VHH binders against C-glycoside deglycosidase alpha subunit (carB). Designs and how they scored, part 15

Target 1, 368 residues: C-glycoside deglycosidase alpha subunit (carB), of Microbacterium trichothecenolyticum (Aureobacterium trichothecenolyticum) (a0a0m2h8p8)
Amino acid sequence: MTALGTPIQGVTLYSFTRAFHGREYDLEGLIRKTAADGFGPGLEIIGFSSFRGFPAIDDAYAGWFRDLIDEVGLVTTSLAVNADIGIHRDRLLNQDELIEYMTLQIKAAAKLGFPIARVQISIEPDSMEALAPIAEAHGVTLALEVHADQYASHPRILALRDRYEKVGSPFLGFTMDWGATVSGFAPSLIEAYRRRGASEELLGQVVDLWNTYYEQGPPADQADHGQRFGSFIGLAARHGRPDLGIDFGINGTGLFGPARVDDWRTIAPWIKHVHGKFFGIDENGEEPSVPVRDLVKLLVENGYNGAISSEYEGWHWNYWQSPFDIISDEQAVQRSAAEAAGSRMITDLAEARTQLGAWLPNTEGAHA
Key: E = the ipSAE of ESMFold2; O = the ipSAE of OpenDDE; V2 = 0.75 times the mean of E and O plus 0.25 times the DockQ between their complexes.

## First folded at step 5 (VHH)

Design k1 (from e8 with S56Y; framework vhh_8h63_2; at its last look DockQ between E and O 0.47; V2 from the best seeds 0.00; counts 0 for: pae E 5.3 > 2, unsure alone 60.2 < 65, grease 26.4 > 24.2, SAP .734 > .668)
Fold by ESMFold2, look of step 6:
Structure k1 (fold): chain B 368 residues (1-368), chain A 121 residues (1-121)
Amino acid sequence: as target 1 above (368 residues)
Amino acid sequence: ELQLVESGGGLVQAGGSLTVSCAASGRTFSDYYMGWSRQAPGKERELVAGITSGGYTYYADTVKGRFTISRDNAKNTLYLQMNSLKPEDTAMYYCAVYEKYLFGSDTYDYWGQGTQVTVSG
């Protein structure tokens, strides 16, 4: 009746940040391990942290990278780019400078073979509109990341959606980040606080407080957001642990977004890429804080044929588990969820390449 | 990366007022949570006031009604206006930026060098 989506399995190297910074792997080694461990075929990379000289990429380096990707059997999906206007020590970028900066990164994405540039949440609708012809000229889809503490129906996101509709460019869209639709305070983070000596009573109350806010849904406005922040701080203080208050506040209101899975329908036609953000896998092989199965079902039912880049965020606090095992386990949940929804995840390289090319706009339709 | 420079500290008589400021540069200012903490000799660092990215403010009970935190995004600057100062407010005052994740690691916490506030009388 309705064509079901067949999302492409993939991973973002962000998931392995500790292994990269700890020099356990260099970039080439991590790409080879990603392929060998079966986390592909889709591959997302963060530009500045991965490519020396980014966004200045010479032809020989790009050739080396593309050859490596072909050798190991991956398909480049998304390049995370930087829209931070505070990159100068003593001033903010103006809009023209931001457009120039983004243009260099769009060109780098094209040269490296990434058909999507994931854009940070800070960019404004006027800037996205100005970038549309540049994106079209280079064949790179700009996908603004919707993550906590925002969500699909957030006024800022709706303003972007409405602007995308007015502009009409197929090269503008969103990256859906699952951190906006979390269903529980991450148990792996609770375990990390336990290892820092937090009492079971405090930890139980942190979970209960978060669940209270989850039942209310996203904060109604910035005043409500701040009141929730303050409630986490106060909770920690009442248990004699003011040292944990800001941790609880930031993570509870800024990292674990309480929007509902169905909220994503508000922007579904513009979703071009997915960050499958998650925080851990429990003893039953499930993600206890992100509703992975419901999210995959939503994507399948809405005909989503792009990539889902598994994005492990728990590496910030989880020093006792391997991120490689955690990614493997989370991807198994995604595959199972797609099958339960009457579809499948694409794990075959050739099929992934063909489908990704069909899913995204091509330069034949773009003019520059 | 992110750089924080406090200024405006000094000696003030009890009952007086003082404004300290923190100039921030590097990362996107509006996407971060910021605050002022203080540390008196022999005490642990205490959060005094905080401000969310959306402008919601939080104050410790000991300073509520006397201190006001604010931010000026155009100047990339965080302020703490301190009124009705008491000798107990004597401390080194630090501004800090917190990323959306905070687990007490040096990787994700940025602090300035501090500015001394001394209340006498």
Scores: ipSAE 0.105, ipTM 0.572, lowest interface PAE 5.3, mean pLDDT 87
Fold by ESMFold2-Fast, scan of step 5:
Structure k1 (fold): chain B 368 residues (1-368), chain A 121 residues (1-121)
Amino acid sequence: as target 1 above (368 residues)
Amino acid sequence: ELQLVESGGGLVQAGGSLTVSCAASGRTFSDYYMGWSRQAPGKERELVAGITSGGYTYYADTVKGRFTISRDNAKNTLYLQMNSLKPEDTAMYYCAVYEKYLFGSDTYDYWGQGTQVTVSG
């Protein structure tokens, strides 16, 4: 029988993209602020947007970075990497060149102290198989992100899972993104549309339409998805607001995934990292559109001992709240949910380092 | 970052067919919602077709049944096959990328330079 998991509390710096992009914080400042605000101990960083010259990381810079992480009392969890075949202006990468490019990013993750690399969903099963021995050689687990409009039982994800089972490498797995399994259209986005002059009648119908699709589950096929997308556009047009149509369609079919929480059980043994995607916190301190409590319960019941990187996505439309103010509330929901499931979240740095080292393959902190 | 280059536009007779292509470089487009928009002089830009990272498609009612959007993720290329062309389809056609994590905008994150399609009567 599987023992209950004790997930590690963490955050991804992606939550603070608006502050970083607006130059309110440089990387060091954002890391220090994140640690000071208690969002750790786990820390995820996006490689291609955060590190100058990525994936080329010199030894002095990597040493500085590791020293900074140690000084502020965080532990690095996942480095977001990309599978760009278009990195050259004059040609596309072939498969061997993609493996070489991914190898450079895996080496960068190892140098910076990240035990996990989050791989983009575009990478093919053959590439993941080819990368497994390289991942092992560098002690970096590859966690392919499952996000909307895909989901755990999507045919593409199942094909990846089946290849992982055949390969048998502990260095291959998934990053679970909670946006694939939401329970409602985000109220913070409805408020953003209200602030853009949308009528209460239109807003109510957007919520009702998404709830109809949630009851049906993920689209049956490409035609069903196209019909759903078009229905959001048509709804906006019928209310004299064609300017909102594509936003309704993209968010309603591409950001707020209608798959059920239990869908994650299909790939639960291969989950290596979690994006704790969320879009807002209500007046009761709850996330009204993401079933955080049920998602944490599923992870605990499946023995998940990795990190959950809280990922605030509402910054794209929510200009009236700071992500620095609401991440603590979302993390409190996670802690409460873990306790309700008979376990707990790890928030202590030393305990987080020890558990991550024991849980992930070839994380040296636990076995050196 | 991401660069988009459209090609394949030209002059075609009413009832004819044409395929326009969009080559992406600088970042893989397979994680993005991609689309084709068009704009005729003095008209608003309209989305005519879109395709998600998972391959799901959308078509505007004006082109449904005549246009087919497709993507080749391995070649980092987006296509729009246009059949049964009408004079009203005459427009500059733009390839656009909407990065999945940049929602709440009424515009795409990246736009190509466009390719002109002219349908004669």
Scores: ipSAE 0.075, ipTM 0.566, lowest interface PAE 6.3, mean pLDDT 86
Fold by OpenDDE, look of step 6:
Structure k1 (fold): chain B 368 residues (1-368), chain A 121 residues (1-121)
Amino acid sequence: as target 1 above (368 residues)
Amino acid sequence: ELQLVESGGGLVQAGGSLTVSCAASGRTFSDYYMGWSRQAPGKERELVAGITSGGYTYYADTVKGRFTISRDNAKNTLYLQMNSLKPEDTAMYYCAVYEKYLFGSDTYDYWGQGTQVTVSG
């Protein structure tokens, strides 16, 4: 039996996208708010959306950022990076150019103090293999995100796992995204559609359609996924609301994934980071659409000692509740779940830093 | 950020054909859901065709059998082939990428400036 894991409490600033876009907070302000409100100690940031000039980070800016993190009492966990091969208008990046582009971002992660780079879902096994020595050289773990419509036992994910096993680098792994293993539509999403004038009949049918797919399991292939997507669009159109069709499809197939929680056991040893994606907390203090308790239990039972970055994505449609309150309540669920599993969430900064340093591989002398 | 530029619009006679294109830059758009919408004067913008990351296509009833949406990932370009055009097809045509699908994306859909298609009777 593996020792029980002790996950680290954390948050991704992506959860506060609305506040950021609304200019309620700048980056520094949001970091300070995150620390002050106790959402840490783990902190994930999206590189391109948060750091000016990314991935080019000068020494002065890196110093400022590191000092700020130390001042407010947080620990950087993951930097979300992107593999945008379409960065130029005239052509796509070739493999070498992609590797170089990723290298710049890995170096930026290292320079800013992030031990993990969350790699985009589109990266292929060959690219991950090529990036492994670069990651090692900089002491940055590459954690490819498993995101709906994919799931842990998806053929593409298994191919990556197999490649990881062959390569044998401790710097390759996965970011687990809870959106892949949702148990139902979020009530707040349904309410949002209601507020947009969707009839109760349409809403009932949308929920029923998703539940049907949930019972069937994840899509068998891309064609099946596409068919499911199209079915949501068609449903909206049949009810005289084609304007809701794309949204139904995206949420129904791309944000709310139908895989089961136990599916994560397939890649559990390679999970290096977790996006604790969720959408709301109900009047009972529970997440009605994401099986948070089961997911935390699974992580604990599999000896996970990394960070869980709370990722509140209800903000896409929920304008009537504070993301800060909702995240606070969700993290309480995580703490409760960990305790019920015979463990706990780490909320102490010093302990988090120590554990993360021991949990993740590092390269002595590695620097950007 | 992702930028979209539509082209290929113009004046065409009823019954004619036209292909509009959407060139993307800044990001690879092939991982996202994509579509063509159009807006005629005095009317609301409407989705006419969509395509998933898996290649499944959707068409509005008004264009089924006449329009074909496709993508060239190597060129990061989206296409709409329009056949048997009708005066009712006259509109500004917009390319859209729905970024909400992937983590780290903005909640906003990306749109180009549009390309005008005019069908004479």
Scores: ipSAE 0.061, ipTM 0.574, lowest interface PAE 3.2, mean pLDDT 91
ESMFold2 (binder alone), look of step 6: mean pLDDT 77; pTM 0.773

Design k10 (from e8 with R27F S56Y V97R Y108F; framework vhh_8h63_2)
Fold by ESMFold2-Fast, scan of step 5:
Structure k10 (fold): chain B 368 residues (1-368), chain A 121 residues (1-121)
Amino acid sequence: as target 1 above (368 residues)
Amino acid sequence: ELQLVESGGGLVQAGGSLTVSCAASGFTFSDYYMGWSRQAPGKERELVAGITSGGYTYYADTVKGRFTISRDNAKNTLYLQMNSLKPEDTAMYYCARYEKYLFGSDTFDYWGQGTQVTVSG
């Protein structure tokens, strides 16, 4: 019998960026609240937005952090790290400088107890290959995030996959971001535009334009992507709302990826972590724009035993609803979908710790 | 030899103003979407303002009404005028050229080294 995956339930603190930025909660407060609200056991944290002085982490602070995680009953999954190719004013980072910068972040992840580092798109195959022995030495899996405007079958992503296969390191893989495979323009964002005074005619045409691109599939190249972005700007301008044009373009081309769910099958064996991206929950308790049920089914059918970090990104526009109110509803959809696929989501801490340790190629010597 | 060179940062009192600029070279500046992102210690990089090749602008809610982005295509220069500065605006400010004509912390072609803005209060 084919072994079905049992993904681990989790959350990324990125979901609570507005609460953190607005000082409603500090890091400790957010960690305690997410644990208390039952969003765990998996926990993803963004390195630079959460840890002062990152990637320089004090030993005492790292100890405090690990003790806090243990106290509240969570397990650290992924640390989101940066690939700042423009750090130098006069030039881009060369490969050696990038490797040095990434090495500091990998060490920080290991020190804080994170078995995965989420790597941003700007890392090239040669650099990922060079980082593999460093990742292994520190027991940290590198999972390059696949999000819109890229997608699983994008030539760049396939080139990374082919390099991963050639290298054969279990420390290289991908973070699957569900925003790459959206099936509808988020109704919560349409409502946000309505609240900003957009006409129903304009709103209908934004949805129609995005649906046209969904039918066409992902953009053929950078020029096609630019034309799509410009078409959203032009649409807003034609309706006397140039103030909305960039927002339409950013969300329509950069946040709501038009690739199909089955596209993920091209890289499924290399998926090490998942961003359970979502933008709203409707009155029926469903996500109307992200095909959560089909995405979870794909993960289960492909034997995925890693974590899904629920990532509410509707906070960018949904000022009238707390992310703390809807994450549980989205996680209920994930659990229901896993059950419908003949499996389940892991929500028990001890089971999550055991499975994550067996799923990822971490070493006891690398994590304090 | 593609370059983005930021300047104009510095120390300023709360309530004060600064204009930061970005000199672009090595590409056709007028064809690209450009923006300003910032990163404060302990925080993720935030897109604060963007401008299209056609001159349409975007602002993060945190700066809307206080900051103004503009471009001078004849001089290949991007500007960010920052008014009513607050201590929470303290950050490294980065000029960016955007990949595939979209904005975001993760969707860039090139970034400059940044220019530090420190707001006392």
Scores: ipSAE 0.000, ipTM 0.172, lowest interface PAE 16.3, mean pLDDT 85

Design k11 (from e8 with R27S S53R S56Y; framework vhh_8h63_2)
Fold by ESMFold2-Fast, scan of step 5:
Structure k11 (fold): chain B 368 residues (1-368), chain A 121 residues (1-121)
Amino acid sequence: as target 1 above (368 residues)
Amino acid sequence: ELQLVESGGGLVQAGGSLTVSCAASGSTFSDYYMGWSRQAPGKERELVAGITRGGYTYYADTVKGRFTISRDNAKNTLYLQMNSLKPEDTAMYYCAVYEKYLFGSDTYDYWGQGTQVTVSG
């Protein structure tokens, strides 16, 4: 039996994409507000969208950034890095070029003080294997994100897990994204469609169609996924609303993953970071679409001592909801769930720093 | 207003060590980003080492592994410990302070009078 985990409370700045890109806050202002609002101590940042010249980070700038994090009382958890093989306009990166590009991002994460780099799905097992000694040399854990339309038992994810097992590096793992395990169509999105003039009959049928796929579980292959996507488009067209078809398909197959909570058990030992994805909080203070309580219970029961970065993604359609007003409600559900499981969430900075350093591979030895 | 006074310069043989110090007065020392720059005859001034409020350090490639910057906020003093000195390290060394976030740029707000370091060899 594994001892119960004590996950660290945190947030990803991706939750505040609208405020950041709308120039309501610069990076420093957003970090300070995040700390002041009590969303820490854990902090995840998106590298490319947040740091000028990324992944070329000047050592003096990295020192400034680390000083800011210490000043506001946060601890850096995960840096979201790019795996974009299309960075050249006229060609794709080959494997050697990809490894070099990823190496620059790993170095940037180390300079900025991030112990984890969130890797995107386009990285193949051979590349993850090649990056393992580089990750170890720089003290940065590589955590490939598992999100919808993928899930823990997806053949691609299991292939990565099997390679991680073979390689045996503690610097390889996964970022768990809760969007892969959604239990209901987001009510806030149904309301957004209603405001776009969708009939109650159409809205009921969108929910019914998604529930049918939820009962069936994740798509068997790419053809099944394409058929499901097309079925949402066809539904919109039959109701005289082809303008909604692509949106129904994208959200119904790509954002609201129908995998079950227990599916995460297939990769639980390799989970290094968590995106606490959510889309709304109801009048009872619960998330009506994401089984937050069951997901936290699974993490606690599997001894997870890493961070959960709360990630509000309802901002894509809910223009009237401030993400700053909803994160604390979701974090309260996480804390309550951990307590119900016989554990707790860590919210103290010193305790979070100590536990994160013990949970991740010894990065100090890599630089001694 | 912050005042900076450097000391500890002198003549040293190649391969030797020297520590220069910068005493600060007038303002709260711990609120500032601090650095050491140098200027050799006929060359532009360059930043060789920097330290943030929280103690994070930066070094120019020419001195990395040989020089160590540190600060003592209780004594309002900045230090640069220079080991394995080379003739090319010969320069006037200046203490610098920047009160806002563009650390590592040429926009340091206060510069001291300097202290001369001469390496023979």
Scores: ipSAE 0.000, ipTM 0.275, lowest interface PAE 17.5, mean pLDDT 85

